# Ledger of designs, part 27: VHH binders against Endoribonuclease YbeY (ybeY)

Target 1, 156 residues: Endoribonuclease YbeY (ybeY), of Chlorobium chlorochromatii (q3are0)
Amino acid sequence: MSLELCNSTRQAIPNKRLLQAIRMVVQGEGYEIATITGVYCGNRMSQRINRDYLNHDYPTDTITFCYSEGKAIEGEFYISLDVIRCNARHFNVTFEEELLRVTIHSALHLTGMNDYLPEERVAMQAKEDYYLQLLKTQKSISPQKSTDNAIFSCNS
Key: E = the ipSAE of ESMFold2; O = the ipSAE of OpenDDE; V2 = 0.75 times the mean of E and O plus 0.25 times the DockQ between their complexes.

## First folded at step 18 (VHH; framework vhh_5c3l_4)

Design p4 (from m1 with D50E T59Y; at its last look DockQ between E and O 0.62; V2 from the best seeds 0.57)
Fold by ESMFold2, look of step 18:
Structure p4 (fold): chain B 156 residues (1-156), chain A 125 residues (1-125)
Amino acid sequence: as target 1 above (156 residues)
Amino acid sequence: QVQLQESGGGLVQPGGSLRLSCAASGFTFSNYRMSWVRQAPGKGLEVVSEISGSGGSTYYADSVKGRFTISRDNAKNTLYLQMNSLKPEDTAVYYCARVYIIYWGNTYKVHMDVRGPGTQVTVSS
């Protein structure tokens, strides 16, 4: 079983909270982890991945590779911290709250949840809200306040 | 070493049936979404059908819906495509493929990870 987070930026992220969020979602949805790699990166890597796999070269908040469909999850996700900071400002939430939400969103995709149809989007958002709230009530680790920073450019 | 090997192609008259098989090895078959894709002469690849790892969810292209049935036997590591009411436009090389899903925004795509060498299906009088 392997769960690994990689931060390719100089921006600090709440590693332990992010790991907790991923494990909580996977276990809460009734799945197990075989291998999950989460990469927290900037817009340039996000753009390259979008270009190489999705035939467009603008960044997105997350791109999630769901390799398996069994009970044991194999997958990767790439989250642009630049997009997260831009979206946090737009939605008037903290950087950490937006980062946790998008991390939870990626983990839900790894469990096979879609969000293409309008009702699927509603269900996804409801699950995001649920796990975000559950994470706030966890007593096993202390939440850390993130330092909000404006990003230089919002591409989304 | 991931291997996919198709069989069951051939020449058949319009209205006939064929059953394609794909033997899989080198990976835990039941953990992966599988697909049949085809390539008609001079055309690009077309996704014909997909099936979830468990076999509980399927997808069919509009051009084959109601005529083709995808299935899998996870105990035998084998993917199947039952093709009924065959038409000349079904003539193509059919490939067995292991696929995975990429999500971004509010959309997704199915990405072909690996495919077999293919089997020729020819529907002709």
Scores: ipSAE 0.724, ipTM 0.831, lowest interface PAE 0.7, mean pLDDT 88
Fold by OpenDDE, look of step 18:
Structure p4 (fold): chain B 156 residues (1-156), chain A 125 residues (1-125)
Amino acid sequence: as target 1 above (156 residues)
Amino acid sequence: QVQLQESGGGLVQPGGSLRLSCAASGFTFSNYRMSWVRQAPGKGLEVVSEISGSGGSTYYADSVKGRFTISRDNAKNTLYLQMNSLKPEDTAVYYCARVYIIYWGNTYKVHMDVRGPGTQVTVSS
């Protein structure tokens, strides 16, 4: 089991809460973590990945690579902190809240959840809300023992 | 190391049958969607068939629908392609490939990760 977060930026992010969010979602949905890598980056990296893999030459909030379809989750995601900041302003929420939401969103994708259709989007948003609230509730409680808290700086 | 190795290709007459196998190693086979793809001379890669990790969902290209059957044995880490009623246009190198999904926005893309060296299938009278 490996859950690792990488921050390629100089901006501080709530690593513990992000890890907690990912674990909460994966476990809550009835899955296990095999290997998950979350990369928090800037627009440059996001755009590069979007271009190289999707032929979209612009940054996006999240790109999620879901490798597995089983109960043991294998995947990685790339979240642009720049886009998150922009979205936070747009939605009139805190940077942290938006960051957590998008992280939860990516984690949900890793479990095989999709938002292709309008009704699926609504369902996914409801899940996001649920886990965000749950996370807030747990913040008031002692942090869970995490054995896989590998946080590292991303190589370019 | 992730490895895929195809076998079972060969020369067959039109209307004949072949069964391809793909041996997988180096990863949790049952977790991954797998695909058969083929490349005919002078043509690009074509997705022939896909199967989910559990085997519960399958996809077939229109060109092979009703003739080909994809299956898997997760206990043996093996992917299969039963090819019946083969046609000359089925002549190609056949590859097995591990598949993953990329999500962005409200859309997704299916992508191949690793594939084997391929096995030649030739359908000729």
Scores: ipSAE 0.392, ipTM 0.731, lowest interface PAE 0.6, mean pLDDT 90
ESMFold2 (binder alone), look of step 18: mean pLDDT 87; pTM 0.859

Design p5 (from m1 with D50E G56D T59K; at its last read DockQ between E and O 0.73; V2 from the best seeds 0.73)
Fold by OpenDDE, look of step 18:
Structure p5 (fold): chain B 156 residues (1-156), chain A 125 residues (1-125)
Amino acid sequence: as target 1 above (156 residues)
Amino acid sequence: QVQLQESGGGLVQPGGSLRLSCAASGFTFSNYRMSWVRQAPGKGLEVVSEISGSGDSTKYADSVKGRFTISRDNAKNTLYLQMNSLKPEDTAVYYCARVYIIYWGNTYKVHMDVRGPGTQVTVSS
């Protein structure tokens, strides 16, 4: 089992809380982590990934690669901190809250949840809200240690 | 190392049947959606069929629906394609492929990351 976060930017992000969020979602949805890599990057990397894999030459908030369909989650996601910052301002929430929300969103995708239809989108948003609240509650009680997970800086 | 190896191809007359197999190794087979794709001479790759990791969900191209059946044995790390009522138009190299999903916005894209060397299927009188 490996859960790793990579930050290719110079910005500090709440690594422990992000790891906690991913774990909460995966476990909460009844799955286990096999291999998950979260990459937090800037618009340049986001746009590159979007272009290369989706033929969209612009940055986006998150791109999630879901490899597995079983109980053991294998996947990776790319979140643009630049887009997150923009969205946070737009939605009048903190950067951290938006970052956690989008991370939770990506984790939900990794569990096989989708938001293709309007009703599915509503359901997914409800899950996002649920896990965000849960995360806040846990923060107030006792932070979990993430000693078994690696946090590293991305190459290039 | 992730590996896929197809077998079971050959020459068959129209109306005949073949059963293709794909041996998988180097990854947790049951976790992944698998697909059969084919490439006819002078044509691009065509998705023939897909099956979920658990095997509970299957999809078929309209051109093969009702004639082909995709299945898998996760205990044996093997993917199958039963091909019945074969037609000359089914002549192609058939590939076993590992599939994953890319989520973007409110949509998704199915992507193939690994496939075998392929097995030739020729339908001719």
Scores: ipSAE 0.719, ipTM 0.889, lowest interface PAE 0.4, mean pLDDT 92
Fold by ESMFold2, look of step 19:
Structure p5 (fold): chain B 156 residues (1-156), chain A 125 residues (1-125)
Amino acid sequence: as target 1 above (156 residues)
Amino acid sequence: QVQLQESGGGLVQPGGSLRLSCAASGFTFSNYRMSWVRQAPGKGLEVVSEISGSGDSTKYADSVKGRFTISRDNAKNTLYLQMNSLKPEDTAVYYCARVYIIYWGNTYKVHMDVRGPGTQVTVSS
């Protein structure tokens, strides 16, 4: 089992809370982690991935690669902190709140949730709100010896 | 090492049938969405059919709907394509592919991760 977060930027991110959010979503949806890699990056990397895989040349808040469909999740996601900061200002929420929401959104995709249809978008939003609220009430993380508190930077 | 190996292609008359098989190894087969993709001479790749890891959900190109049936046997790590009522336009190299879903915005695409070497299907009198 491997859960790893990479930050390829100099912008500070709340690693502990992000790990907690991912584990909470995966467990809450009845899944297990085989391997999840979360990459927090800038617009340039997001834009490159959009060009290389998605045939468009603009950054997005997150791109989620859902490799498996079983109960043991294999996948990765790329979140642009530049987009998160702009969106947080636009929505008048904190950077951390927006980052946690988008991280939860990516984790929900890894569990197989879609958001293409209008009713799917409503269900996704409801789950995002649910896990955000749980995370706010569970600020204290149970002690465990894992990579939850590991901080590292990715190569560009 | 992820490997996919197609078999069952050949020469068949119009209106005939063929059953393609794909043996998978090097990964937990039931955890992955699979696809059949074909390439006719002088044309690009066309997604023929997709099937979920469990086998419960399938999708077909309009050109083959009602004639082709995708299935999988997760106990035998094998993907199948039953092709009935074959037409000359079905002549192509058929590839077995492991695929995964990429999400962004409020949309997604199915991306081809790895494919086999292919098997030739020729429909001709």
Scores: ipSAE 0.761, ipTM 0.847, lowest interface PAE 0.5, mean pLDDT 89
ESMFold2, look of step 18: ipSAE 0.743; ipTM 0.841
ESMFold2 (binder alone), look of step 18: mean pLDDT 86; pTM 0.859
ESMFold2 (binder alone), look of step 19: mean pLDDT 86; pTM 0.858
OpenDDE, look of step 19: ipSAE 0.694; ipTM 0.881
ESMFold2, fold request of step 21: ipSAE 0.715, 0.733, 0.708; ipTM 0.827, 0.842, 0.821
ESMFold2 (binder alone), fold request of step 21: mean pLDDT 87, 87, 87; pTM 0.867, 0.869, 0.863
OpenDDE, fold request of step 21: ipSAE 0.687, 0.670, 0.671; ipTM 0.885, 0.875, 0.878
ESMFold2, last read: ipSAE 0.687, 0.755, 0.729; ipTM 0.832, 0.843, 0.827
ESMFold2 (binder alone), last read: mean pLDDT 87, 87, 87; pTM 0.863, 0.868, 0.862
OpenDDE, last read: ipSAE 0.689, 0.681, 0.692; ipTM 0.883, 0.882, 0.885

Design p6 (from m1 with D50S G56D; at its last look DockQ between E and O 0.79; V2 from the best seeds 0.61)
Fold by OpenDDE, look of step 18:
Structure p6 (fold): chain B 156 residues (1-156), chain A 125 residues (1-125)
Amino acid sequence: as target 1 above (156 residues)
Amino acid sequence: QVQLQESGGGLVQPGGSLRLSCAASGFTFSNYRMSWVRQAPGKGLEVVSSISGSGDSTTYADSVKGRFTISRDNAKNTLYLQMNSLKPEDTAVYYCARVYIIYWGNTYKVHMDVRGPGTQVTVSS
């Protein structure tokens, strides 16, 4: 079991809360973590990945690579902090809240949840809201476990 | 090390049948969607069929629907492709591939990360 976060930027992010969010979503949905790598990057890296894998030459909020379809989750996601910052302003929420929301979103994708159809998007957004609220509640109750919280800086 | 190895290819007459097998190792086979892809001479790669990790969902290219059947035995870490009513246009190298999904916005893309060396299927009179 491996859950790792990588930050390729100079911006500080709430690592513990992000790890907690991912764990909460994966476990809450009835899955377990085999190998998950979350990469928080800037627009440059996001755009490169988007270009190379999806033929879209622009940055995006998140790209999620889901490798597994079983109960043991294997996958990666790439979140652009630059896009998150922009979205936070647009939606009039804090950077942290938007970052957590998008992280939760990516984690939900890793569990096999999709948002292809309008009704699926609504359902996924409801899940995002649920876990975001749950995360807020847990913050007030107990500290996060430190078992699977490898954090490292990414070198692109 | 992740490994895939195809077998069962060969020469067959039009209307004939072949059954391809793919032996997988080095990963939890049942966790992954698997696909058969083929490459005909002078053509690009074409996804022939795909099957979910559990085997409960399958997809087929229009060109092979009704003729090909994908299946898997997770206990044996083996992927199968039953090919019936073969046509000359089915001539290609067939690859077993492990695939994953890339989520982007409100859409997705299926991507191959590993494939075997391939097995030749030739349909000719």
Scores: ipSAE 0.358, ipTM 0.732, lowest interface PAE 0.5, mean pLDDT 89
Fold by ESMFold2, look of step 18:
Structure p6 (fold): chain B 156 residues (1-156), chain A 125 residues (1-125)
Amino acid sequence: as target 1 above (156 residues)
Amino acid sequence: QVQLQESGGGLVQPGGSLRLSCAASGFTFSNYRMSWVRQAPGKGLEVVSSISGSGDSTTYADSVKGRFTISRDNAKNTLYLQMNSLKPEDTAVYYCARVYIIYWGNTYKVHMDVRGPGTQVTVSS
């Protein structure tokens, strides 16, 4: 079991809250973690990944690689903090709220949830709202062992 | 080591049928989405069909819809492609591939992770 977050920027992010959100989604949807890597990056890395894998040359808020379809999740996601900041202003929400929503969104994709069809998009938003509300009622991350897995910052 | 080995290719006349098989090993087969992809000489890869790890969900390229059927037997770690009503345009090397989903925006893409060496299918009078 490995859940790791990597921040390739100099921007501070709420590591404990992000880990809590991911665990809450995975557990709440009835899945387990084999390996999940979350990378928080800037527009340059997001744009590079979009170019290399998705054939377009612009950044996106998140890109989620869902490697397996079994009960034990194997995957990774890349979130552009630059896009999060712009979207938070546009939606008139805090940076942290938008970051948590997009992290939850990525975790829901890792559980196999789609959002291509309009009704799927509505269901995804409802799940995002649900987990954001649950997260607001929690005070701290509960470790599964005596200590949480170490969070490793990416070297730039 | 992930291993994929195709078989069942050959020479067939237009209108004929072939059944391709792919033996998989080195991973938990049922946990992964699989695809058949093909490549005509000097052309790029085309995803022909994909099937979910459970086998419950399938997709097909428009060019083969109604003629080809993808299936899997998770107990035998084997992927199949039944190809009916074959056309000269179906001539290609056919690859068995393990794939995964990349999500971005409100869309997704099937990305090829690993493939076998391929089996030649030739449709000729």
Scores: ipSAE 0.752, ipTM 0.850, lowest interface PAE 0.5, mean pLDDT 89
ESMFold2 (binder alone), look of step 18: mean pLDDT 87; pTM 0.863

Design p7 (from p1 with G105S N106G T107S; at its last look DockQ between E and O 0.80; V2 from the best seeds 0.70)
Fold by OpenDDE, look of step 18:
Structure p7 (fold): chain B 156 residues (1-156), chain A 125 residues (1-125)
Amino acid sequence: as target 1 above (156 residues)
Amino acid sequence: QVQLQESGGGLVQPGGSLRLSCAASGFTFSNYRMSWVRQAPGKGLEVVSEISGSGGSTTYADSVKGRFTISRDNAKNTLYLQMNSLKPEDTAVYYCARVYIIYWSGSYKVHMDVRGPGTQVTVSS
């Protein structure tokens, strides 16, 4: 069982809080982590992945690969910090908040949650809000020990 | 190492039946959606059927609905395809494949990452 985060950029990100967010979502939804890899990257990598897998030659906020359907979650996601920055400005929120939101979103997908239909999107957004608020509340209570193997530098 | 191995193919007359099996190894079989795909001569890959990790959800191509049944035994790490009322147009190499989903921007794509070497099914009088 492993939860790993990789940052291929030079921009600092709140690693502990991101790990906490993923764990909180997975556990909250009644799942467990088998293998999750979160990659935080720039537009170049995002666009490459989007092109190669989805035939979309542009960067996007997140691409989530959900491998499993069982209780043990296997998957990976790619989040563009460049797109997150743009979105944060657009929505008038902090970079960290938007980053956490999108990370939570990706984690929710890994649990099998869908947002294909308008009502599903609303429901998923509500979950995002819930976990984001929960995360804020937990931050105020106590620091969590990181037990995950996180690789915060991507060499590829 | 992730491995899939199909078996059960062969020559059968129109109207006949075959049961394909796929032995899986190297991964948690029950976690993954699985698929049968086939490739007829001169044609591309066609998704025949899919089944969820738990086996609770199945889908079929219109061309095989009512004739084919996908199932799985997670305890045995085996995927099955019961093929009844076979037709000449069912002639193809049949592959077992592991399936995953890619999510983006409120959309999704089903993708296959691993498949076996395939088993030949020939329907001929």
Scores: ipSAE 0.643, ipTM 0.878, lowest interface PAE 0.4, mean pLDDT 92
Fold by ESMFold2, look of step 18:
Structure p7 (fold): chain B 156 residues (1-156), chain A 125 residues (1-125)
Amino acid sequence: as target 1 above (156 residues)
Amino acid sequence: QVQLQESGGGLVQPGGSLRLSCAASGFTFSNYRMSWVRQAPGKGLEVVSEISGSGGSTTYADSVKGRFTISRDNAKNTLYLQMNSLKPEDTAVYYCARVYIIYWSGSYKVHMDVRGPGTQVTVSS
């Protein structure tokens, strides 16, 4: 089991809450983690990934790579903190709330959940709200005894 | 090392049939979505068909729907494409590909991760 978060920016992020959110989604949807890498980056990296993989020359809030299928998830996601900051202001929510929502959204995609069709988007939003509420009722995160959880900072 | 090797191509008359095979090694085959992709002379790549890791979900290009059947045998690490009622426009190099899904902005794309060297299918009278 390997869950790694990388922050390639100078922006502080709530690492323990982000890890908890990912684990909560994966467990709650009935999956396990084989390898998940979450990269929190700026618009430059997001734009580069969009250009190279998606034929878009602009940044997006998240890009999620679902490498494998089955019970044990293998994948990665890239979240632009610049887009998160902009969207948090636009939606009049805190930076942390928007970041958690987009992280949960990415984790839901890793479990194979789609959001292309209107009814799929409604279901996705409902799941996002559900997991956000579960996190809000969490008073603290107890330390994990496992040595396979890691948080990294990276440059990019 | 991830390896994909196609076989079963050849020359066939219009209305005929062929079965393509793809031997996979170097990865846990059943954990990955697979695809057949073809390239006709002087044309770009066309996704012909996709199949989920379990084999429970399949998709087909409109041009082959009802004539082609994708399948997999996860015990033998083999992907198949049964091609029936072949037409001259099916003439192409057929590639076996391992694919994964990229999600963004309410959209998704199936990305070709790795493909084999291909097998030539020629449909001619």
Scores: ipSAE 0.684, ipTM 0.834, lowest interface PAE 0.9, mean pLDDT 89
ESMFold2 (binder alone), look of step 18: mean pLDDT 85; pTM 0.850

Design p8 (from p1 with T107S; at its last look DockQ between E and O 0.71; V2 from the best seeds 0.71)
Fold by ESMFold2, look of step 18:
Structure p8 (fold): chain B 156 residues (1-156), chain A 125 residues (1-125)
Amino acid sequence: as target 1 above (156 residues)
Amino acid sequence: QVQLQESGGGLVQPGGSLRLSCAASGFTFSNYRMSWVRQAPGKGLEVVSEISGSGGSTTYADSVKGRFTISRDNAKNTLYLQMNSLKPEDTAVYYCARVYIIYWGNSYKVHMDVRGPGTQVTVSS
């Protein structure tokens, strides 16, 4: 079983908090991890994936591949940090808050949750809020945000 | 090695019935969403029906609703398609497929991961 995060950019990300968020969502929704790979990337990679798989020529905040349906999750997600930065400014929230929300969103999709219908979007937002609040109540020390220590090399 | 093998095709008169089977091996069958996809002569692929890993959720193309029933037996690693009230328009090669879901934004698509070699269904006199 494995949970791996890969950062193909020089932007620092809070690895420990991101891992905690993913585990919390998976456990909270009653699932287990078989294999989850999370890739944090830029617009170039997001756009390539959209083109290759979705016939879509724009980057998106996240693309989530939900390979399995069952108790043991198999999947991947790709989050564009460029889109996260733009959205954080638009919503007047911190980069970290937006990144955690989108990571939680991707993890919820991996558990089989949809957000295509309007009522599904409301339910998804409510669960995002719930897990964000749950993270705030955890006894955790926020890691230092910098480019020096948090970058993982990921070519794709 | 992931393998899917369809069977049960053949020649049938309009209004008749057929039951297709698909034997799956090389993966944990119950963990995967499955689909029947068909290709009529000179046409592209059409998704006929999909079923969740547990079997609790099914969908159908409008052209087959009320006539076709998808089912699965997870103990036997087998996917089924019961086809009733067959029409000449149902003539196609039918493929069993393993699928998964890709999400982006508020959209999703079902991506065909693996398919079998297919079984021919011909509806004519």
Scores: ipSAE 0.733, ipTM 0.839, lowest interface PAE 0.6, mean pLDDT 89
Fold by OpenDDE, look of step 18:
Structure p8 (fold): chain B 156 residues (1-156), chain A 125 residues (1-125)
Amino acid sequence: as target 1 above (156 residues)
Amino acid sequence: QVQLQESGGGLVQPGGSLRLSCAASGFTFSNYRMSWVRQAPGKGLEVVSEISGSGGSTTYADSVKGRFTISRDNAKNTLYLQMNSLKPEDTAVYYCARVYIIYWGNSYKVHMDVRGPGTQVTVSS
């Protein structure tokens, strides 16, 4: 089992909470982590990934690569902190909250959840809300010790 | 190292049958969606069929529906393609491919990251 977060930016992010969020989602949805890599980056990297894989030459909030179709989750995601910051302002929420929400969103995708249809989007958003609230409540109780998660700086 | 190796191709007459196999190694086979793709001479790659990791979900190109059947044996790390009622237009190199999904916005893209060297299927009278 490997859960790793990489930050390619100079901006500090709540690593422990992000890891907790991913674990909560994966476990809550009835899955286990085989290999997950979360990359937090800027617009430049996001745009590059979006261009190279999706032929979209613009940055986006998250791109999620879901490799697995089974209980053991294999995947990676790329979240642009620049887009997150913009969205946070737009939605009038904190940067951290938006970051957690989008991380949860990506984790949900890794479990095979999709949001293609309007009703699926609503359902996914409800899940996002649920896990975000759950995360908030857990923070108030006691931080769960992360097992062997590696946090590292991304060398692009 | 992730490896895929196709076998079972050959020369067959129209109306004949072939069964392709793909041996997978170097990854947790059951965790991945797999696909058969083919490339006919002078044409691009065409997705023939896909199967989910568990084997519970399958899809087929319209051109092969009712004739081809994709299956897998996860215990043997093997993907299969039963091809019946073969037609000359089925002539191609057939590849086994590992598939994953990229999510963005409210959309997704199916992507192949690994495929075998391919096996030649020739349908000719």
Scores: ipSAE 0.684, ipTM 0.879, lowest interface PAE 0.4, mean pLDDT 92
ESMFold2 (binder alone), look of step 18: mean pLDDT 86; pTM 0.855

